# VHH binders against B box and SPRY domain-containing protein (Bspry), part 19

Target 1, 197 residues: B box and SPRY domain-containing protein (Bspry), of Mus musculus (Mouse) (q80yw5r259to455)
Amino acid sequence: SPLLTQLWAASVLGSLSGVEEVLIDERTVSPLLHLSEDRRTLTFIAKKSKVCSDEPERFDHWPNALAATAFQTGLHAWIVNVKHSCAYKVGVASDQLPRKGSGNDCRLGHNAFSWVFSRYDQEFCFSHNGYHEPLPLLRCPAQLGMLLDLQAGELVFYEPASGTVLHIHRASFPQVLFPVFAVADQLISIVRGPLAT
Key: E = the ipSAE of ESMFold2; O = the ipSAE of OpenDDE; V2 = 0.75 times the mean of E and O plus 0.25 times the DockQ between their complexes.

## First folded at step 14 (VHH; framework vhh_lunsekimig_d3)

Design r3 (from q0 with D109Y; at its last look DockQ between E and O 0.69; V2 from the best seeds 0.00; counts 0 for: pae E 2.1 > 2, grease 27.3 > 24.2, SAP .703 > .668)
Fold by ESMFold2, look of step 14:
Structure r3 (fold): chain B 197 residues (1-197), chain A 123 residues (1-123)
Amino acid sequence: as target 1 above (197 residues)
Amino acid sequence: EVQLVESGGGVVQPGGSLRLSCAASGFTFSSNAMYWYRQAAGIERELIASIYSGGSTNYVDSVKGRFTISRDNSENTMYLQMNSLRAEDTGLYYCASRITYSGHDWTYYFDYWGQGTLVTVSS
């Protein structure tokens, strides 16, 4: 059924009105990351920044950040340029995701509050609640698209240029979800949506 | 116990080449990602290249196409071939490694750093 999967993905993507504008919430950005002025690029830094704010929303141990955009209903799509990183996580998290500490509660994919597609080296995974599903991708994607269908309870990871579906996760999602990011090598960038062009 | 030792730095003219080496001991070299950082005077260290045990390599844009990272697991040694050197490449070059807790994740901080080798690009 690979053909049927591809036809289903093309139909879903064809019904989208466009890629949303997603910007990173600077108050959440880990001291291991530098955020660009346009709030779209996260760059991993080797040594924790000396100037850390005491923001309650800031991740203080893991190299994480959240978007400012919250999703509660409907269909949402956003794209991350991942070509410059061999170590990243992208996906969604609930507002209940803890921000402080070195435990798994703040580690993306290792808790009930985060759902992420991850890369480390040549290995790709989908992770949620401490369950890690290896994804045998044919090629390393340069861009990673996310499609969140809150009515159907689906989170889809796809390659934007081809529309190829890389992974689908079905779940009962919590009421409020944010795009979430982690990077531990070089950088990742949120691709501008149509409203930002 | 863990030791990372850089070598191969020196003074070179603009446009020249150098090859840096990082000799590693006290840990399983072949299972760990290895990194090159550089630090110019008064500036924080910058990650410039990485090489993973599964073959992935990555570079900061300013060195891509000019620098090549490689490793020899039989000699526990990582290399950085630096070509077309510019004045902006001047600095201390550090070898680093990160503990891999699993085959699918990474740690918070680098646990292992070399002492650095100085590269000076000047006339």
Scores: ipSAE 0.453, ipTM 0.767, lowest interface PAE 2.1, mean pLDDT 84
Fold by OpenDDE, look of step 14:
Structure r3 (fold): chain B 197 residues (1-197), chain A 123 residues (1-123)
Amino acid sequence: as target 1 above (197 residues)
Amino acid sequence: EVQLVESGGGVVQPGGSLRLSCAASGFTFSSNAMYWYRQAAGIERELIASIYSGGSTNYVDSVKGRFTISRDNSENTMYLQMNSLRAEDTGLYYCASRITYSGHDWTYYFDYWGQGTLVTVSS
């Protein structure tokens, strides 16, 4: 697999070429989430914040948020620190993902527009379009790496510390994808990457 | 009807200990995650500890090593053992539950709340 080769190379070199800095789009952040000033940390706050502006891009029910920059071509990689949460989702979503509502159409992994690695308690799964594939992990990952190859149509979840591939999903992805996040317990943080040139 | 009733709050000196309890009813306690929140004056309510049906626990950094969340499913009661209390731990402590249905590893994201129990740490 080209992605596996790339993952190995990245692990050996300690860096990924062509990696874009991933920041959260504040406009999309659910009122159930607090976004850090550096736009990298999402904290679950349980009660809807009253200070959130009302943008059409903003999730209004589920504790979701999208990255500010879309991926349209090539190979992309980002890492999320998830050690502080027992309930989170990370992955990608298309721009067709609805933002408003309490239905499954806005719930990550429960619609055709999102592909996510999910943790809840001791359960891990890959979720897409309402199908939840269990991932029998031996340990809870402290960090999750994502590799997205839009050309190859592959999304890889791996543990950065060990280089262990946790899950590979192959699909014909839409042209526009965003890193997507959800957290319902404490916080998750995007690991700082190099700045986009 | 879902009911959560907190108890165990009080006044304690810095370095002291308290044990909070939350009695739950109206849902399958053993199948649901339980949470402790607290709210200090002028500050937003914050999640400080979580315990899941599968036994996972999680804490906010400020209470790690000092607070311990536990549950007794036979009594439908959740606990928070608070040691080495600090002035900044002062606040109203809330018990919360995120009700889910059996057979799924997914949860709803809105919690049910108790009325809270006041913890005051002062010299």
Scores: ipSAE 0.840, ipTM 0.923, lowest interface PAE 0.5, mean pLDDT 91
ESMFold2 (binder alone), look of step 14: mean pLDDT 85; pTM 0.828

Design r4 (from q0 with H104R; at its last read DockQ between E and O 0.75; V2 from the best seeds 0.82)
Fold by ESMFold2, look of step 23:
Structure r4 (fold): chain B 197 residues (1-197), chain A 123 residues (1-123)
Amino acid sequence: as target 1 above (197 residues)
Amino acid sequence: EVQLVESGGGVVQPGGSLRLSCAASGFTFSSNAMYWYRQAAGIERELIASIYSGGSTNYVDSVKGRFTISRDNSENTMYLQMNSLRAEDTGLYYCASRITYSGRDWTYDFDYWGQGTLVTVSS
């Protein structure tokens, strides 16, 4: 497929070529997460008291956050450094994903509004709508790449260092998608887009 | 009633060793990931080590190679062996249990913390 060709070319040419500038939307960040000043690193912390609870976009139970970058058309790629975390989820979510409550409606992968690659220890899954497809990886990826082709309706998870495709999901995606994250161990970081030269 | 009770803190010279324990009760210890956090004065608590229900471990770089986390599920106890201690390791050390794994996914439906045990590394 054209995505596999693009993925192979990106792996051969270098790890960061073609990666979009993705930044976390601080309004969405759970009180269980600290967001770095550059808006790229989410760290799993002790739950903060006195976080502004009247922010309607903030997740208030699950350790989730959304990026500010919205995808509506075309091809998009971003990479997350996951080397330091043994418990996380990364993927995409629609703007319809609820923010409040402890139920499955806000739990990534357990609803129709979120599609995530998930890790716990040495267990990896792709999760959507309560279905969890095990991914029997031989090695834990240090970086996790995502390619989203909204025209083709494909979401690809790959390992940038090797070019290995870890999972492809095909769906009729909603009109607006955002990168989405959850962290329950240490931290994850969005890899910077390329420097202008 | 859920309880996490840390013990084993104290005063130690730089380069010394100390072993912390965390005794757990009131929940299913064996299905939970367990964490050690530390808090130095004026700094937010930081995660330093985690151990998963299957026994795998994860460490922040600053303690890797010096600290060893372990667990004994039959005794509902987690440990932190701290070797080659440095002044910057001084702080209040907390045991925590924050996620569990079931149905091929981790979940956050409880957030349990101990009261902490003080470790002081000084000459």
Scores: ipSAE 0.804, ipTM 0.906, lowest interface PAE 0.7, mean pLDDT 87
Fold by OpenDDE, fold request of step 24:
Structure r4 (fold): chain B 197 residues (1-197), chain A 123 residues (1-123)
Amino acid sequence: as target 1 above (197 residues)
Amino acid sequence: EVQLVESGGGVVQPGGSLRLSCAASGFTFSSNAMYWYRQAAGIERELIASIYSGGSTNYVDSVKGRFTISRDNSENTMYLQMNSLRAEDTGLYYCASRITYSGRDWTYDFDYWGQGTLVTVSS
């Protein structure tokens, strides 16, 4: 696939070229999460913060957050540093993902509106629409790279340091997708990328 | 009923050590992740250490290399060994558990908490 070719090229060159700047939409950040000032780091907090404003776009139960960047066409790439967390989800979600509620509708990987790589302890899986595919990883990735080709309908999870492809998901994605995040142990951080031109 | 009871807190000088314990009951201890939190005066409660049923451990950066979380499933007890204590480690330390895990994907509702044990690091 074109994505695999590009990933191979990137791994061979040891380059992070093409990685996009992705920032978190502060309006969506769950009260269970703290967002850094640079809008790249999500830190799990045990109690819901009362400091959070009442925006309709804010997740109110699950420790979720959406990126501010909407993907509608083309090829997109971003990287998340996950070495500090043993419980997280990263991937993409459509704008149809509900924000309010404790049900599976808002639970990443348990609805039709999210596609996520999940870690819990030593268990890894890809989750979508309530289906969970185990990923028998040999080691915990310190960073996760995502490649999204909306035209080809491919979402690739890979380990940037080794160039190893961890999982490929093929689907007809909706018109609008956002990078999505969840963390329930310490923190995850989006790796800095160049500004989109 | 879920119960978590912390113990082992006290007053210690900087550079000293303490070992905290958390006795758990009312749920299957061995199947659940356990957590240590702490709350300093006027500061939001923070997660400082995690231990999972599969053996993974995790720490906040400020305690790495100094604190060690462990568990004894036969005794339903979790521990926090704290070495090289600093003044900024002063606070109320809480044991917590989420108790909910489907076995294939993690979930979140709320953490169950103990009453806490006070740790004071002072000269």
Scores: ipSAE 0.879, ipTM 0.945, lowest interface PAE 0.5, mean pLDDT 92
ESMFold2, look of step 14: ipSAE 0.788; ipTM 0.911
ESMFold2 (binder alone), look of step 14: mean pLDDT 85; pTM 0.821
OpenDDE, look of step 14: ipSAE 0.864; ipTM 0.938
ESMFold2 (binder alone), look of step 23: mean pLDDT 84; pTM 0.820
OpenDDE, look of step 23: ipSAE 0.850; ipTM 0.932
ESMFold2, fold request of step 24: ipSAE 0.787, 0.791, 0.743; ipTM 0.915, 0.916, 0.887
ESMFold2 (binder alone), fold request of step 24: mean pLDDT 84, 84, 83; pTM 0.812, 0.809, 0.806
OpenDDE, fold request of step 24: ipSAE 0.866, 0.864; ipTM 0.938, 0.937
ESMFold2, last read: ipSAE 0.791, 0.788, 0.804; ipTM 0.910, 0.911, 0.920
ESMFold2 (binder alone), last read: mean pLDDT 84, 84, 84; pTM 0.811, 0.809, 0.809
OpenDDE, last read: ipSAE 0.879, 0.860, 0.868; ipTM 0.946, 0.936, 0.940

Design r5 (from q0 with S50T; at its last look DockQ between E and O 0.74; V2 from the best seeds 0.00; counts 0 for: pae E 4.2 > 2)
Fold by OpenDDE, look of step 23:
Structure r5 (fold): chain B 197 residues (1-197), chain A 123 residues (1-123)
Amino acid sequence: as target 1 above (197 residues)
Amino acid sequence: EVQLVESGGGVVQPGGSLRLSCAASGFTFSSNAMYWYRQAAGIERELIATIYSGGSTNYVDSVKGRFTISRDNSENTMYLQMNSLRAEDTGLYYCASRITYSGHDWTYDFDYWGQGTLVTVSS
């Protein structure tokens, strides 16, 4: 329910207690990205890192990275600090997302396996399966919140500071989703959530 | 053929100023984001400033408030005004272009780099 999602969002906005601890899977991090020691910050690198290990899980072309934690059921919320970047993508991706190659199959928002909020310069859009929906935002968000309701099949992008919902996407999501990230300018950081008890 | 030619480097005292230029050719300059990188001795090359086709700019924290990136599309030239220079700003400065915007999304083009211009901040 859109209303329930909004109420949930409001509840999350009132308290960050619902924000999950999301960490980046270092094995997936593109050689174009540097991952911080705390596994929360992705920084765009000038050139592909020569020290990057070659794992099958690692993106090798696009500046992508996946979270270590998979979502399989329930409600999930996380926040990304994007104030330092003018080129980024954030959202979710299925475990079917290919990792190797320069094609659209690995390009976030250009395949059936990713759903992302995208910024480039002053342009914002929601992207999925090659469809790009422009988002006429009045201002650049400093932070982006994601709300994922796998049961309801809803992915909500909102601005935590204002509580403004930026976009709602409804779909039948696959059973396994990961937070996904891309950055091609400076850095983005996952806001720390409380430890799971 | 894509060409990027940096100029403006030199030796300057701490607190001084320099203005770097990057002359671009061989591609549609106005439609591409442009980047300044720098590489200090023994340190990996870092992105320090970006200017997008729409005019947005972005900087690494260490240069915010001191450096200003700009572009003149009519001249196919990008600039970096560097004020309040510090010793740690010493390095080879590169002009680059990589990311292109298709109108819906950004993508990567082949990496274009200049030869660099040396900036030395020393007393």
Scores: ipSAE 0.795, ipTM 0.902, lowest interface PAE 0.6, mean pLDDT 91
Fold by ESMFold2, look of step 14:
Structure r5 (fold): chain B 197 residues (1-197), chain A 123 residues (1-123)
Amino acid sequence: as target 1 above (197 residues)
Amino acid sequence: EVQLVESGGGVVQPGGSLRLSCAASGFTFSSNAMYWYRQAAGIERELIATIYSGGSTNYVDSVKGRFTISRDNSENTMYLQMNSLRAEDTGLYYCASRITYSGHDWTYDFDYWGQGTLVTVSS
């Protein structure tokens, strides 16, 4: 449905005025990840960093990170460049997402506090609370756009290059959500400012 | 006990070829993504290639077109064919297993590393 894709793209572009920049919260970054100086690129690294577990907000087992940007109301959008990674998760998480341990409470998509679009190899999935919905995509996206409407209770995943909607999730979200990330192959990067290039 | 053993390293001339092997035991090899890393002197270990459970591959830009990663699940072995070798390819080459796929999701428990095999590219 090209018309739905075009309407969605136009709505996203028109609705992004005034949203905050999305940057990674360095205090949350797993020892398995390196965060770039501009706080937008997460790289899956070979040797765990030496800052493991000292900060209460830091994920200490899973290769996760949260953005510093919090969403409480309104319509928000951000884009992640995923062209280099075949193993990642991107989406939103509640501020109540636990940070410590190897259990499902900190594993994105396996708890009530996280909602993620996941990739492994050529397999794509939307996951929340241990329920996994396979997404049979025809191609692997180079960029993933996210649109969050907290009033309507909608989280949309789309491909910015084509405007194609990849998945829509409708739910009653908690009052505070953060963009959330996991990387287990190469790197992913948050795209600056504009929704499209 | 989980074991990863690299072999096939050696000394080659620039432009030459070399094939590395990684023999795996103590885990379900066919369920794991497998990684090749390399470490040059004075530099942190860097990822060069990944091969997934189903055989799809992912390469860093510096080795694309020159290196080929492959796996033989019946022999629990991963390979790295290295062609058009350059002096910059000199280093210790490590195989690793870092994530497992099951239940529609990947998981992380522990990093398993080999001891490395030395590749030296010199004239």
Scores: ipSAE 0.819, ipTM 0.919, lowest interface PAE 0.7, mean pLDDT 87
ESMFold2 (binder alone), look of step 14: mean pLDDT 85; pTM 0.827
OpenDDE, look of step 14: ipSAE 0.764; ipTM 0.891
ESMFold2, look of step 23: ipSAE 0.042; ipTM 0.492
ESMFold2 (binder alone), look of step 23: mean pLDDT 85; pTM 0.824

## First folded at step 16 (VHH; framework vhh_lunsekimig_d3)

Design k1 (from q0 with Y101W; at its last look DockQ between E and O 0.71; V2 from the best seeds 0.77)
Fold by ESMFold2, look of step 16:
Structure k1 (fold): chain B 197 residues (1-197), chain A 123 residues (1-123)
Amino acid sequence: as target 1 above (197 residues)
Amino acid sequence: EVQLVESGGGVVQPGGSLRLSCAASGFTFSSNAMYWYRQAAGIERELIASIYSGGSTNYVDSVKGRFTISRDNSENTMYLQMNSLRAEDTGLYYCASRITWSGHDWTYDFDYWGQGTLVTVSS
């Protein structure tokens, strides 16, 4: 039930020592995006940057980026400040996600290698493999939390301020997943983890 | 062909107001997000406001409360009402359309840009 799911998510979050530190992999960043020096903020820019076109890991058409942080086993949580953007995607992708071209193979949510929560205007969706599930949110979240349980095969999107679970996706995930992002309005920022270990 | 044509720029004193217009043609205006960018001397173009078909608006902090973006889909025109203008607002103002809504996802195919309209805030 939705209440039991919400209590489960709150219990799992309460057992975590803190939000995991996630940093953007600068080698993957689209020329449509600027990456901040602390590697946490992606900004949708007017002019394509002069980044090296030979970098094989760089997205060259879609305004995408991957984190450097890899998730292989266990439970992981991270938070993205989305307050300033009306057009974005956040989620996870496998390392097999293609980087080059304008096709759906590099477009987040339109292929078998990416799973994303997306916003456009007041419209929210969860998307994977070309299937788009509308999410009827009454409010635009200021922060979006993700919880990934690789053993249970669950990806949870939640709102940290309220503790509300926004969506749960269950799947047999690939062994290795990375946080993935797209920005087409202003900026989004990864929230720092509260503790270091 | 796609055209975006800005108008309404000019010289104004600090504290004054201007209303910019962006007339669009050659694409389905109502399906596109529309953006205002500003370019000051020595600075790269910066996004200052955006407006979506469903009515969401977004502003950078430096213009919040002073600028209002709006659109009239029946006239294929976007506007920027600029109040309480400051010297820092001086620059070329560009309209742009950069993403479209396909009914279930946004897409990035091409960037469409106007030529810009000059706003000068000086005494």
Scores: ipSAE 0.720, ipTM 0.874, lowest interface PAE 0.9, mean pLDDT 87
Fold by OpenDDE, look of step 16:
Structure k1 (fold): chain B 197 residues (1-197), chain A 123 residues (1-123)
Amino acid sequence: as target 1 above (197 residues)
Amino acid sequence: EVQLVESGGGVVQPGGSLRLSCAASGFTFSSNAMYWYRQAAGIERELIASIYSGGSTNYVDSVKGRFTISRDNSENTMYLQMNSLRAEDTGLYYCASRITWSGHDWTYDFDYWGQGTLVTVSS
C-alpha cells in the first residue's frame, strides 16, 4: 500500500536524528566530472579533463565519484537531487571498489562492491553485481532519498517528496560503505542536510 | 563506419534563430541517445542538449526555453532548433552519439563526434 510506505518513510525519517553531511571526495572524482566548490554537485563533462591530478583513489574511466564520508555503523540517510539528469547512478559502494580501469570492476552496479539505483532515459533499475532489477516507476523522481541501515542490512531508495519507497535491498553489507555517484547527463547534487544547531 | 555530419550553422544577429541538423549513419540511430555539444573559444566543450531513444530530453540551464532538441528516426537525423540566440551562444556545435547495448547500461568507452558546425551570433 502506498499509504503504508509513506507512513513508514515518514516514521523512519522522523526518527533520524543524525543526518550526516555528505560531501564528495574530490580525490575520487572522475576526469569526466566537474565538482562544485561546495563539493555537492557533480556535472558531466564531455571530455576528460587533463587538469585532474593523478591520485590512486580517482576513477579514471567511468564518470564516478565517492563521498568522503564512510558509513560503518547505524542508520544513515542522504538525498540527491536528480531532476536535471536523465542518466545517473546513486547508491553505495564498498572501499573495495576498484578505481582504475574501463571494465565492469569499476562500473557501478556491475560488480559486487556497489549497489545503485540507476536511471537511463525512461528506464529505472536497481543494479548490483551485474544483476539489474527493473523498477516500474510511474514518474521520474526529482529527488532520491537513500536510507542505509547497516545493522539491519537494508538499503532503501525512496522519493522524499511523497515518501514513496521505490526499492528495498537487503544484504549483508561490508563494514565500510560510501555513498557513490555517477552522472552522464548534466548534473546531480547532494541535498544539504539540516544544519546542526 | 559511424558518421555524424552537422549542418545549419551560420552568422545570425542576437535574437535570431538557427536550426542545426545532424545526419547519422553507420549505427542504429533509433536505439541510441544523441547529444549536442558546443565549444566557445577558449572554453571547454559543454553538453547542451540530450535526446534519448525513449524520447527523454534534457538541456543545460543556459539554453532551456530557447533551444529544442528533436530527432527523426526515419531520416536518421537529429535537430537543434535555436531561438532567441545570444552572443554567448557563439561557438562550434558538435553532434555526438554514445552507442549503448541496453537501455539501462550507458558506456563511456568511446563517443562518436562530428566535425562541428559554426554558429556565430553577432550584431
Scores: ipSAE 0.854, ipTM 0.929, lowest interface PAE 0.5, mean pLDDT 91
ESMFold2 (binder alone), look of step 16: mean pLDDT 86; pTM 0.841

Design k2 (from q0 with H104T; at its last look DockQ between E and O 0.82; V2 from the best seeds 0.81)
Fold by OpenDDE, look of step 16:
Structure k2 (fold): chain B 197 residues (1-197), chain A 123 residues (1-123)
Amino acid sequence: as target 1 above (197 residues)
Amino acid sequence: EVQLVESGGGVVQPGGSLRLSCAASGFTFSSNAMYWYRQAAGIERELIASIYSGGSTNYVDSVKGRFTISRDNSENTMYLQMNSLRAEDTGLYYCASRITYSGTDWTYDFDYWGQGTLVTVSS
């Protein structure tokens, strides 16, 4: 039931407190991406920047970036504004995700180390380890919420505005996961969490 | 061989209009996303408009409400209608193809670029 799903989402979200602010790790940002000064907005750029420093953590082919903070235990939630992009991936990745190369080992959703919600044009899917599950969404979400429960082994994608659950993935996740992002059209932005009082 | 040929550039006064065209060949035009980029003098090239095979369109904020991207698959041609042109719109405009969709997932490849067409907005 859509109503039950919404109620569930609302209850889970209502119980979330002290959500850590998610920021992008600038060292991981692909040369195809520009990172905002506040480390929350990734903008796709036309060509690879030659000015990028060569860190071993930096993706060098795919337009990927990782968050700076790892999730190890408990329940985590973050939201990404995706209204300005028709081509993006958002989700989680382990530290085992390779950074260098053009192969599927670095391509989000095509390896064992990433779990992502993907949009391209009017197509939506959940991708992991080369398996792509179509998501028949009725409309394009402006924002995507992620809920990660490492103990329960659940990753939930939902639409924050409606509370509608878009997809639930259950798996034995590795102990350490990072929010992961890719964008190949305009920009996506991490929504700032509530201010700590 | 992939070919992208831009046309329609020129000199126009502020507030004027231009319509750019990009003729594509050497690939299945209808199944691929197409893009308009522009590069002003001394500035990095920027993506300004996208149109996908399924009809989705996207724009950079600075051109929203003024520019319209469209495509004619029967002619293998993409267009950019530019209205209310401003001095800051001056630059070399490029047609490009990059992102491909395999039916399961999209992929990134290096851009195919045209030679560009010059747009100059000046009084």
Scores: ipSAE 0.859, ipTM 0.933, lowest interface PAE 0.5, mean pLDDT 91
Fold by ESMFold2, look of step 16:
Structure k2 (fold): chain B 197 residues (1-197), chain A 123 residues (1-123)
Amino acid sequence: as target 1 above (197 residues)
Amino acid sequence: EVQLVESGGGVVQPGGSLRLSCAASGFTFSSNAMYWYRQAAGIERELIASIYSGGSTNYVDSVKGRFTISRDNSENTMYLQMNSLRAEDTGLYYCASRITYSGTDWTYDFDYWGQGTLVTVSS
């Protein structure tokens, strides 16, 4: 029920349960992205970074990055400030998501290893395994909340400002998931949880 | 061959205006996001504005309210109207096309850049 999901999302945000310290794993960051010192902001940069590209975990073509935090059980929530970007993807990915190459295996939403909410221009989609479900949003969210319930097998995207559920995806998830990101316009930032400030 | 050619740079006084143009060829202009970047002396190249065929525009905070990005798909040209220019706006201005839209999702195939046009705000 959408009502019960919306009430649950509001309850999680108002309690300490489900508050996550999510930070970007610098070893995974594409050379097309700059990672801020606090490891929360990804910026799409003009020149490819000259950092060592032979790290096995680094995405080398797509402007992707993973968080360092793994989710294996339970309920998890995090929020991304997306106000400054017209082209991004946010969601979760399996550890088995390939890192190297220009193919769809590394392209978020186009493989069995990634589940993402994506924006291009005024178009929004949920994408997984090459299937793209258009999301008819009336306006562009400034923040995008994610709620992952691994017992129920649900991934929820919601707008924190209104409490509106934007999309619910139900699936049998792999045992280990990481927050995943892509940015192709300006920047996105992980919002600090209440306990991080 | 993809070509992006900027024009319209020059020397202006603070408070003045310039209009930059970016003429594009060699690709389907209407399916690409278009970007303006600038590079000031001693600063890395930064994204300052972007425009999409579907009407979305985006600006870095330092230019909001002063600069306006626009495009004319019939002429394959992007523009940057720069008003209330400040000394800090001095630099090389580049147009770029960095992602394309496939009808279902954006993709990153190539990275196209112009040669740049110089804007100097001085005196």
Scores: ipSAE 0.746, ipTM 0.889, lowest interface PAE 1.0, mean pLDDT 87
ESMFold2 (binder alone), look of step 16: mean pLDDT 84; pTM 0.807

